# Ledger of designs, part 87: VHH binders against Profilin-1 (pfn-1)

Target 1, 132 residues: Profilin-1 (pfn-1), of Caenorhabditis elegans (q9xw16)
Amino acid sequence: MSGWNAYIDTMTAAAPSIKRCAIVGAADGSVWARTEADNVFKASEEELKTFVALFNDVTQVPAKGADIEGVHYVVPRTEESLIFGKKENTGFFAVKTKSAVLIAVYEGPNEVAAQVRKAVESMQTYLNNAGY
Short names: E, the ipSAE of ESMFold2; O, the ipSAE of OpenDDE; V2, 0.75 times the mean of E and O plus 0.25 times the DockQ between their complexes.

## First folded at step 12 (VHH)

Design yc1 (from yb4 with L50W; framework vhh_4orz_3; at its last look DockQ between E and O 0.07; V2 from the best seeds 0.00; counts 0 for: pae O 5.4 > 2, placed apart)
Fold by ESMFold2, look of step 13:
Structure yc1 (fold): chain B 132 residues (1-132), chain A 123 residues (1-123)
Amino acid sequence: as target 1 above (132 residues)
Amino acid sequence: EVQLVESGGGLVQAGGSLRLFCAASGFTFSEYAMAWLRQAPGKRREWVAWITRGGYTDYADSVKDRFTISRDNAKNTVSLQMNSLKPEDTAIYFCAAGYPPPLPPSSTEYDYWGQGTQVTVSS
């Protein structure tokens, strides 16, 4: 779905600490768009199916953590439509929209996490308003 | 084959009203954002209004409070109610569809376009 690449470009421009990101279907984890080339987002379809299902009950996620790209993250906090994961000097934010899950993997200290969260939540709002 | 067919254009006096319609076929209409754009003689095409599949609307500043976009997913139509028309509203009006929704909505990067309908507003 090459038309979705503009959404990837917008998020990475808004938060340069994002190293990889993707937009995936909320029902099945199918990839609508992702970062490519030297920064390829390399989660498998099976992994993404498992990941998006975490949003069915986010209250269980802090106890279990989450896996993205074969990396296990601790999840210090969730909100109804948001999962925040950490591992050492990396982390991710994932947000759910009506039809999709936006995933942004970043590198850097906790100071950059707010910028990443703002970028994904801004896009979450845009897609929800658009019916996605 | 994808088709977007505009209708309802014509000649009206300033201060009058006109309602444009766009009939869509050949794609899953309910999944697309729909928009109206216009091109005045000798000018670049400009965005007028859009409506998302979720019903969210936005408008160019020049038409805000005068124009209303709406959609009917059962009939596969989008319409543009144009009130308080001014001579500067004179243009060819195009219906357009985008999936995924264009970013920003004012982008001209829509997937499908109609052939346009002429609206002429006389003084």
Scores: ipSAE 0.083, ipTM 0.463, lowest interface PAE 4.8, mean pLDDT 89
Fold by OpenDDE, look of step 13:
Structure yc1 (fold): chain B 132 residues (1-132), chain A 123 residues (1-123)
Amino acid sequence: as target 1 above (132 residues)
Amino acid sequence: EVQLVESGGGLVQAGGSLRLFCAASGFTFSEYAMAWLRQAPGKRREWVAWITRGGYTDYADSVKDRFTISRDNAKNTVSLQMNSLKPEDTAIYFCAAGYPPPLPPSSTEYDYWGQGTQVTVSS
């Protein structure tokens, strides 16, 4: 089993509101790990390729939003290595590391967003420190 | 049967170049990240280079700007071009495949390994 799956488990354990999660290559959108079984992360590699490319110029993302798993999200704002979106009682946080993009899709009221962000950013920090 | 077979190793003088090859079979090569690792005598195995499915590459600091990893999915091969070789590059070089890609330098998380090829750089 890939060690990347352990990172998926770590993020989902840290934020119960996370329904689906994925770790993908920042350069090509290739899936390194994803939630499976009852909560399969369903984004296609073509979609992910487009998604990770958003980090090339995050300033343009709020104007057009972002699509994950065929769902269109409004993106209120972005940071250099952070894209987050909202749709009703759902949303996502995506953070970029040196080599990867971490994506967490969550469900719940707006109050749960902080915990989801923390989970993803914690993993981001860990991976960055590890050189990835 | 899964197989990774390295080639291209040998003896070379410092400042010289070698190109290592790894031929893969028995698995869907294009779905795997490929890596080169090396182990010098008396030292731990260390990560050298990594290439994702889509061709993203990364290198150990010790080999940056000297080594280049590449892959050919049509031929199921991964290569390591080694330039400006140094005596400290002397090691057994291993080809490894990971699905999904592991975090280097973890040697236990790669799914498949070659037997290795000896690279010796003389002063």
Scores: ipSAE 0.019, ipTM 0.396, lowest interface PAE 5.4, mean pLDDT 90
Fold by ESMFold2-Fast, scan of step 12:
Structure yc1 (fold): chain B 132 residues (1-132), chain A 123 residues (1-123)
Amino acid sequence: as target 1 above (132 residues)
Amino acid sequence: EVQLVESGGGLVQAGGSLRLFCAASGFTFSEYAMAWLRQAPGKRREWVAWITRGGYTDYADSVKDRFTISRDNAKNTVSLQMNSLKPEDTAIYFCAAGYPPPLPPSSTEYDYWGQGTQVTVSS
């Protein structure tokens, strides 16, 4: 777990508007690393298991939305390995790799959202190249 | 017990070649990123090359086009083919294993390390 913390630190350094984030197992939603303390990522084990299962068929997600940390997000559209959503001034980007799902929750305007997406997608590429 | 044992080092003339080997035991080799780092006299360890469990390879700019890293998961070995050696390549070469893969790959925060093998390149 401690080694995966470097991945959290790298994403939050690349996009300081990330308020909370996590790296979880794609198969079961098990937490590999997450933000803690004042910016703790609060999703339950059951919520994460449900969330990662959304990647089994992303085309169904816009009709249902997605739940992260007990908050229901509107998902306007999805891409093959990307789910993103908005609720008021908050939003998230989640991407799937071979073995992981990266989830980043942010606050702020569209310029901030673009930076967060770039950080999450860069990490997705790195993990896929590493075999995760 | 986890072990990484390097071999293949020695003295070679500038322009020559060497192949380093690292034999691993005591962990699930196929799950780990494998790397070579080197330490010249009086300097810090510097990253040379890595190969991930996915087979992705990357190299320090100073060795790009001259060195090739490879792995054999059936034999639990990683190797470094070093061509066109320069006196500046003189160092102790260390095999290292990391899970998760260190970020960045040039990090010295690998989980397991070999004892090192000396490479000396003379003119």
Scores: ipSAE 0.540, ipTM 0.762, lowest interface PAE 1.7, mean pLDDT 92
ESMFold2 (binder alone), look of step 13: mean pLDDT 87; pTM 0.884

Design yc10 (from yb4 with G98S; framework vhh_4orz_3)
Fold by ESMFold2-Fast, scan of step 12:
Structure yc10 (fold): chain B 132 residues (1-132), chain A 123 residues (1-123)
Amino acid sequence: as target 1 above (132 residues)
Amino acid sequence: EVQLVESGGGLVQAGGSLRLFCAASGFTFSEYAMAWLRQAPGKRREWVALITRGGYTDYADSVKDRFTISRDNAKNTVSLQMNSLKPEDTAIYFCAASYPPPLPPSSTEYDYWGQGTQVTVSS
């Protein structure tokens, strides 16, 4: 079993509004771990490769938006290692570490977004410190 | 064949110091998190210290400021410098490896384990 599954469990426990999430390689978008079964994260390898490449120049993302699981999200702004977006009652936070990108898709009003962001940023800090 | 071999344990008086070594073979050492755990007689194993491939270190509250974990990727070795030893530090000390690092850091679920080395601290 992938030991990365514990990371998925930790993020979803910290923010129950996370519907699906994944940890993918920053260089190629390869999936290290993802939610499964009732909450399967469905993005293709091709889509993930395209998505992680957005972190090479985040300044262009707000003009184009971002696609995750075949859904197009409006991205209002970005930070150097953070992309987040919204589409109606769904949203996502994606953060880049040295070797990984963490993607969390949540559902609910904007009031839950702060909890989701905190969960992914906490994990980002841990992974960066760990050398990932 | 994966092997972790500990050395450096022994008998020491309270207030003394010991340095434990763990030699690793059979896996890509530089990619693994390395840890020390200990088990006192009649107790469960408890996590002591962790060092990740990126050099991040973390310690159990009971050993903070007294113990220092380090690694040498060229020699496939992880070390634990133990200062200001107390009788309560008496235990068998185990070297362990995990990829990725366990979460939480205090987890006792590791991929590979050494046989352990005895540390006895007298008063």
Scores: ipSAE 0.357, ipTM 0.648, lowest interface PAE 2.5, mean pLDDT 90

Design yc11 (from yb4 with G98D; framework vhh_4orz_3)
Fold by ESMFold2-Fast, scan of step 12:
Structure yc11 (fold): chain B 132 residues (1-132), chain A 123 residues (1-123)
Amino acid sequence: as target 1 above (132 residues)
Amino acid sequence: EVQLVESGGGLVQAGGSLRLFCAASGFTFSEYAMAWLRQAPGKRREWVALITRGGYTDYADSVKDRFTISRDNAKNTVSLQMNSLKPEDTAIYFCAADYPPPLPPSSTEYDYWGQGTQVTVSS
């Protein structure tokens, strides 16, 4: 409904392996936009609040992993504003900006992960430059 | 409630300059992306310039290096400095606002619009 839907559309168009994605508030995990209908992003408000809090100290995440949509992902390592994980043939990339966290869940081999990461990081750069 | 009011338009000779202003009210101006778009006679509306709340700016290729967009959050204004004007710049210029920054930057989709101000460039 909002102009944030254009971000969902842009990410999914840039990386076809993205199955579900969302843009949420960095402070509280509130959903600004997400994929809907047949590819609805199903994380609960409580799960998202917990997830965005991981960015307060990303160095702790590899020891514990991360939960998205009730699925526990192994997080092999993190970068300052990036958390990514893998579980079998599924994975995710999540990046933090000043005001938002972008989350993209994908399916496929590691060869497609680079496309998903690039799509999410391009969006992160645009939002950071825009002051979001 | 929400208002965008343009001013500064007029008639100018080719090679001249004009500065357009847009006064905004009814929303938290400092949190919104602001843009200028134009519509020439018989043409579709086209994007000209963008400035986001973080100060990121972008411009249409046709106006790069000639136009400069700026904002003053204390006064709730956005302005467009137009230099080296050409007859092809003749159009009605609109101020527009939206909370999320447009994606792509050249998008013509905005929630709020001004009524427009006429700019005419004579050769």
Scores: ipSAE 0.424, ipTM 0.700, lowest interface PAE 2.0, mean pLDDT 91

Design yc12 (from yb4 with T52S; framework vhh_4orz_3)
Fold by ESMFold2-Fast, scan of step 12:
Formats: sequence, C-alpha cells, structure tokens
Structure yc12 (fold): chain B 132 residues (1-132), chain A 123 residues (1-123)
Amino acid sequence: as target 1 above (132 residues)
Amino acid sequence: EVQLVESGGGLVQAGGSLRLFCAASGFTFSEYAMAWLRQAPGKRREWVALISRGGYTDYADSVKDRFTISRDNAKNTVSLQMNSLKPEDTAIYFCAAGYPPPLPPSSTEYDYWGQGTQVTVSS
C-alpha cells in the first residue's frame, strides 16, 4: 500500500465524475499511485513516459493530440502546466507539479469537467507546496 | 535502525512557553514530511502541526498562531515552539515522519513514530 493512494482517494472523492486517475513521476512517467480494480488506470509505462514528455513543450500538443490508455484525445489548447483533452463523452485533465504529473480521466457532460479540473488543480497546488 | 526521539517536555504554568525537539536517525530525513501529534488522557490522538519537505507548514485550528513548527535538515531535527500554553494543551506529544505526507495530515498513517514526551500545563 502506497501512501500516494490517499491522494487518489482524495481526488476521486472531490470529483466523483473521475473514472480513472493516476499520479506519475514527471521525469519518467513511473506510477506512484493509480485507481485499481474495476476503475484501474490502464496506461503502460511506455505510454506514460511519452505522455509526461509532452510537458517539455506543451505548445506542440494541440497539433497532435495526446494518447492515454490507448485512446487518442483532441487537445484544443494547453497552459504551461496543464494539458486537457476530449474524446466524445470522455475527457481528461493532466497537471504537472515539481516532481509529479496528475492525470484524471472522466466521463460525462462538460458541466462535470470544471469539477474535475478544480480537483486536480487543488491537488497540484498542495503537492507543489509540499515540495512534490 | 529508524529512530525518532522527542525531548523538551515538562511542567509549565498557563501562559508559558516550551520548545519540543525531535531528533531523527536511520532514514533520509530531508525527504520526509515531519509532524507533531498529541494525546491527552482519555482522548484520541490529535494532529497538531506538519512541515513538508518543501517547508510548507500547516496547523490544527486549536494551536494556530500559538505554535510554530520548524525543521533543520543539517541536524535531522524538527522542533515545535509552543507559546501561550493552556491547560488543554496537556498531553503526550509525538513526533512522526511520513513519505509522502499523509492526506489528510490528521491521519495516523505516518511511517515512523517517536515514543512521546509529556507536556503538562498547570493552573
């Protein structure tokens, strides 16, 4: 049991529309914690390594989109530490901290996207303040 | 191998001050969040303060503005400055270490714990 699991639990409790999420290392995409069992986050370490590298230059991402769990998402725009995307009824928010990348995949209408974004950005602030 | 050793507890009059110290060994101190928790007679363990590896501090409402947590990574110590002490602050104070920091900080899921030091505030 990883202490990082409590961080997953906190995000999913704050935004119940999150279907799957993970906390991964910013340098290598290694999984620190993720949702499990029926809600298992299924990205491979190779996919995650590719994904976290997108934060090296987020301006290139809208032209190509992003892949998470084998699903290709349209990324309409990015912010310095934020990548988000949409694919029909699914979407994601990913934020980078000093040492980590938080990824939350949600399903539902656009009204739930704001709740998911708030949850991941709140956790991003907390982790940055904690030195992660 | 891992040890957390508290010191600085004692008897003090209401309105007084005490400074608690916790000396850590056997782990990479600078990577861990450090915390103080306390347990009063007949009550559950209560979180008091936390300092992250990044230097961020957080406090329980009952001690805000009276207590200050700090750390010295060169000496592997964390300290708790307690001012304006009240009889209700009487408790055994425990040093704890977590990596990552438990969420919430009031969780008892810290990795390492000290044996505790008694603080008694009279009158």
Scores: ipSAE 0.325, ipTM 0.649, lowest interface PAE 2.6, mean pLDDT 90

Design yc13 (from yb4 with T52N; framework vhh_4orz_3)
Fold by ESMFold2-Fast, scan of step 12:
Structure yc13 (fold): chain B 132 residues (1-132), chain A 123 residues (1-123)
Amino acid sequence: as target 1 above (132 residues)
Amino acid sequence: EVQLVESGGGLVQAGGSLRLFCAASGFTFSEYAMAWLRQAPGKRREWVALINRGGYTDYADSVKDRFTISRDNAKNTVSLQMNSLKPEDTAIYFCAAGYPPPLPPSSTEYDYWGQGTQVTVSS
């Protein structure tokens, strides 16, 4: 999607440690935009549908973790509109807006996690303000 | 047929005010971000103000605190209240619609455009 691709580009420019990311519909996990080519975001439609449903009750997520791109992540804790996880050298941040879920997968030390979180939360604020 | 029709332009003295209107038809107005952009003689088109479907607004630094953008979804209109006008505000003002909103807002990548209305501010 050309329009939503600019949103992907903005997040990856703000946090170069993002390896893959996507913007998906909050209701159904449908992909609005995702990174492509050398860093394609590979989550299946069924996986994304399951993932976005986690936001219906985030308090259950730390007990069982979360799956993204076929990788099982440990989720240490959640906030009302935020799920994040770690698995060794990789991690992710996912935030929910009114209509969307933004997912960013990164690689690197804990120092880059803060930059990735900031980029994703900045976009979350922008989309909520835009009515998405 | 998609149409955006601007009105309200004219000649005004520096320090004066004008209110521009844009009437939209042919698309689901309430779902689109609405914007005003302007083009001064011999210059490129520049973004002025945006109001998105959630009602949040953003403005170019040059017009902050002087201009106010608003929308009326029941009437399919967007308006721009321009106060404390300066000669530098002289331009053709265009109404534009985007879905999703362009990012950054200063992008000229809008889906629909009006024909423009002339605003001339004399000193």
Scores: ipSAE 0.250, ipTM 0.561, lowest interface PAE 3.1, mean pLDDT 90

Design yc14 (from yb4 with L50Y S106E; framework vhh_4orz_3)
Fold by ESMFold2-Fast, scan of step 12:
Structure yc14 (fold): chain B 132 residues (1-132), chain A 123 residues (1-123)
Amino acid sequence: as target 1 above (132 residues)
Amino acid sequence: EVQLVESGGGLVQAGGSLRLFCAASGFTFSEYAMAWLRQAPGKRREWVAYITRGGYTDYADSVKDRFTISRDNAKNTVSLQMNSLKPEDTAIYFCAAGYPPPLPPESTEYDYWGQGTQVTVSS
């Protein structure tokens, strides 16, 4: 648990526009690490379990959207291990690795989205290489 | 009890080769990233190489293309093949284990450490 906090710190340092993020288990949505205090990632256990199950068939997600922290996001499209969405000026990127799902919520205009996506995908690559 | 025991160190002439071994016990070896770090006389401990549970490897620039790290999960061992050794490679070499892998890999924040094995490279 505590060791995974360094991964959260690395992602947020790479993309300061990330407002909240978490690393959760791909099988059950259990939280391995998340942002805390004023930036606490607030998703419930039930919501995270539902969310990680979306990766079982990402092609169905654009028709229904996705819920994170009680906010319903429009998901315009998905890639094999990537779900992303928008709700007004808030957005998220979520990527699946072998054992984990990384979720990053950002706020602001679309011009910051590319930096957030890059940070999340870089961490996805690192975790996959590490065997997670 | 967790133990990491290094072997294979010794004296070798510049341009020579050595292979270091680290035998691990007391933890689930296959789940841990394994690394080699070294401490040269009068210098700080520095990271040399690591290998993740997924088999991904990375190396310090100073040893890249000369050293190769590998692991054998069936035997709970990690090894470091050192080729084209230089006098600057003289150091005590330590085996280390981390779970999750330390980030960055160059970090000295590994969970478990061996006692080290001396490598001396004469000019």
Scores: ipSAE 0.358, ipTM 0.639, lowest interface PAE 2.3, mean pLDDT 90

Design yc15 (from yb4 with Y32R; framework vhh_4orz_3)
Fold by ESMFold2-Fast, scan of step 12:
Structure yc15 (fold): chain B 132 residues (1-132), chain A 123 residues (1-123)
Amino acid sequence: as target 1 above (132 residues)
Amino acid sequence: EVQLVESGGGLVQAGGSLRLFCAASGFTFSERAMAWLRQAPGKRREWVALITRGGYTDYADSVKDRFTISRDNAKNTVSLQMNSLKPEDTAIYFCAAGYPPPLPPSSTEYDYWGQGTQVTVSS
């Protein structure tokens, strides 16, 4: 448990449709905090290191997709500091801050996705302002 | 080995000003959020002001526009400029450090604490 768990709790409270999420280091993919127990975020350290490196050039990502928790997601497009993808009824939003990458995995239709995106982007803004 | 040492407290008349200082040692100051909290006689400890490593500041509604928090990473110091002091500001003022910054900012869950400095505002 770390003080970053309060940030996980804040995101999941803002978007209850988030099934699993994590805050990881932007430089190395090291886990700062993640959901646990029945909603444990399962990505390995090696997978996370690969994932955060995608932010070095997000324009390459739609051609290849992205892997999170051993699941391959189709990434239809990217925005600066934002990678999002979908696979069937499952999707994710990942945003980069100064020092971190926030990853939220959700299940549900497009209405649910919009709520998750808002929660993740709100936390991104807060962390950037805080210097993270 | 971690130390936070407050100074600058004292007795002041209502409407006056004080500047509090907190000298930090034993940790990487530039990485920590720094905060001031206060405890009035017979009351619970309450959050007053926060400054993050990125320079974001936040204040309790009761002190907004009167108090200003700032930090000097070269000197490992955080300060609180208190203007337009009121008798209700009478309290022991504590310096605190946290990583990550507590969420919400008004949380009293900080990692490191000073011993406090007394501020008394007479009517």
Scores: ipSAE 0.394, ipTM 0.683, lowest interface PAE 2.3, mean pLDDT 90

Design yc2 (from yb4 with D58Y; framework vhh_4orz_3)
Fold by ESMFold2-Fast, scan of step 12:
Structure yc2 (fold): chain B 132 residues (1-132), chain A 123 residues (1-123)
Amino acid sequence: as target 1 above (132 residues)
Amino acid sequence: EVQLVESGGGLVQAGGSLRLFCAASGFTFSEYAMAWLRQAPGKRREWVALITRGGYTYYADSVKDRFTISRDNAKNTVSLQMNSLKPEDTAIYFCAAGYPPPLPPSSTEYDYWGQGTQVTVSS
């Protein structure tokens, strides 16, 4: 267990609709911390390596979508440091910082998505200010 | 061996200023968040200020606008400039290092600690 687990706990407390989340290295997708046990974030090393590489050119992502935990998400649009997607009642928000990518998978309607986005963007700001 | 060594403490009159220094060795200083905490006689240790590796700073309400924390990665040093000192600032001041950066910033839990330096403010 790393001290990064406090970051996972903070995000999930801020947005209870987050089912699973992780903080991974922006360069290689290496896991710094993830939800565990009943809420284990199940993405493989290779999937995460592929996923973080999407931030090298986010403009290509809406055409092909994104895969997280073996689930293919439709990505309607992207912002420079934000990729988000939807599949039925499940969605995700992923944000890039200087050194990290934060990924939060949630369940629920669009009303809860706003809370999840806010939690992830707040953590993005904290990590950028922390130099990560 | 990890070491954090504080210096710059002393006696000062109310309204005066002091600058504390903390020299770090034995770890990769530039990767750590650095903090100052203090302990007054008969009181619990309280957090004062934090500076992240990115240079972003956080302060306790009691010292905001009076104290300034800064770091010099080339010298492995963190400093605390204390202005407009009050008798209530009398305490032993400790330097501390944490990785990853503490969350919340006001956390009192750190990986490494110095021995402390005494600051006494006379009325």
Scores: ipSAE 0.379, ipTM 0.702, lowest interface PAE 2.3, mean pLDDT 91

Design yc4 (from yb4 with G55D; framework vhh_4orz_3)
Fold by ESMFold2-Fast, scan of step 12:
Structure yc4 (fold): chain B 132 residues (1-132), chain A 123 residues (1-123)
Amino acid sequence: as target 1 above (132 residues)
Amino acid sequence: EVQLVESGGGLVQAGGSLRLFCAASGFTFSEYAMAWLRQAPGKRREWVALITRGDYTDYADSVKDRFTISRDNAKNTVSLQMNSLKPEDTAIYFCAAGYPPPLPPSSTEYDYWGQGTQVTVSS
């Protein structure tokens, strides 16, 4: 498929441990594409607007954590364009590009997390280079 | 409504150069990836080159180092500079627009297409 859904498919193929993911607008959290059907990404419009606004000052995030799909995640630290969190055996990686935020929710141990991070950061680089 | 109009095609001797232009209207040009694809007689369309809104470019292996794609957002045009032309480059060349860029770039599933311009390279 062409469209933003192909970008979701590319990330999930690179890291099959991704359970749900989405590409959203960096300015407003509008959904460009997300996983569907049995693995639908369930964040509300309000939650996504709040979440993408975290990238305006990532240094505040470790003190308060982050909410994705109504689940509160502990955020141990951030980088300028990266927020990641943990909640028991689940976690997420979110990266900001010029125009988008990519969010991937996964389940598994640290080995799995490293693979997911690599897939998300690879796509971040591709989108930035493409002007998104 | 949406239009992509190619120009610059023609007959060229092998080793020669040609520059194709595509004038776009009816959509927000600056947001779209622009591409050139070609179709030789009796063959399927194949992707040639892509340029994104961020000026990232990609090329089919068969044309790398010979062809250069560029765009002008102020004029809503995309161009293809073709150097060191070979008889195998003979085809109808189509301008195409996609948002987002098809992934992979070699996908032929673009949103908008021009009517094509003929390029003939004599041996």
Scores: ipSAE 0.423, ipTM 0.665, lowest interface PAE 1.9, mean pLDDT 90

Design yc5 (from yb4 with P105E; framework vhh_4orz_3)
Fold by ESMFold2-Fast, scan of step 12:
Structure yc5 (fold): chain B 132 residues (1-132), chain A 123 residues (1-123)
Amino acid sequence: as target 1 above (132 residues)
Amino acid sequence: EVQLVESGGGLVQAGGSLRLFCAASGFTFSEYAMAWLRQAPGKRREWVALITRGGYTDYADSVKDRFTISRDNAKNTVSLQMNSLKPEDTAIYFCAAGYPPPLPESSTEYDYWGQGTQVTVSS
């Protein structure tokens, strides 16, 4: 957790509209790092296990949506390694690497979504290149 | 006991080449990102090159296309091939290891450091 916290700090600094985020294992949803204290990422172990399994077939996700922190999000479309969703003024981006899933929950209008997406995709690229 | 031991430094004329080696022991080398950083007289330590466990490499703009970083996991070594050396490359060169991989261009987020090897490039 300790070493992966620097990744959380970097993503939140790059996109200040990120309210909560986590880095979890792609195979099992185990938490490597997450935002804590007043910004704690509140997903349960069971919810994260279910969420990372969505990347096994992302084509099914738009029909059902996705749940993060007990909140149901509408997922308008997916890409092979990207799931994103919206609910009112709140949204998320989740990207899969070889070994990890990065999840960022943000709050704000659609104008800030592009910055959040860029931050998580930049980190996805780095982790993939790093062998994660 | 964790150790990073640099070798291969020395005196070389401008336009010449040197190859630096770093021998690692006491940790699971294959899981760590390896880097070279340098410190010139009177300057702050600066990042030079990085190689991740996956083989991704990155370089500071000042050395790009002149230096090549590589690793040998079977021998627990990381190397820096330095070509077309300039007087401005004169510095003590340090080997460093980090896990998880340090963020790009980081000069402080490393877990283990070597003692450094002196490289002097004469005009």
Scores: ipSAE 0.177, ipTM 0.527, lowest interface PAE 3.7, mean pLDDT 88

Design yc6 (from yb4 with S106D; framework vhh_4orz_3)
Fold by ESMFold2-Fast, scan of step 12:
Structure yc6 (fold): chain B 132 residues (1-132), chain A 123 residues (1-123)
Amino acid sequence: as target 1 above (132 residues)
Amino acid sequence: EVQLVESGGGLVQAGGSLRLFCAASGFTFSEYAMAWLRQAPGKRREWVALITRGGYTDYADSVKDRFTISRDNAKNTVSLQMNSLKPEDTAIYFCAAGYPPPLPPDSTEYDYWGQGTQVTVSS
């Protein structure tokens, strides 16, 4: 439906270990596109609004962790435009661009995490260059 | 009413230059990626160049280093400077707009299209 769906498809093709992902507005957490059907990204509007607000001060996030899809993740550290977390065999990477936040939830060991991070950061660079 | 109007096409000799213009109206130009595509006689449409709202540019290998795309958000225009033209550059050139930018850029999924302007390069 949304032209942003092609961006979801590109990320999931680059890192097949991504189980669910979304592109949301950086200002309000509004969903631009997300994985659907059997792999639907289930975060509520309220949860996404709270999550994107974490990028206003990422230094506070490791003390409290982050919630995505009702799941609480431990956030070991953050970078200025990157929040990532783990819970057992699952994890996520979230990156902020000029206008968007990309969120990718994956399952697997650290080798899988590295592939997912690369895919998300590549898309972050592309969107920043595109002016988003 | 959304409209893209191309101009600047014409006949030139090989090695010559042309500058194409596209005037946009009826949408928020500054939010859209702008592109040029071309269609040669007997061939499918080919993507030529893209400029995003952030000013990032990308080009097809066949035109890289010869063509330059630019935009002027104050005037709602996008232009294509074509240098070192070759007979194989002969085509109808179309202006297109996409929001978000089509991925991949050579997709036929651009939201808005102009009617095209003819470029003929003689040898």
Scores: ipSAE 0.354, ipTM 0.648, lowest interface PAE 2.6, mean pLDDT 90

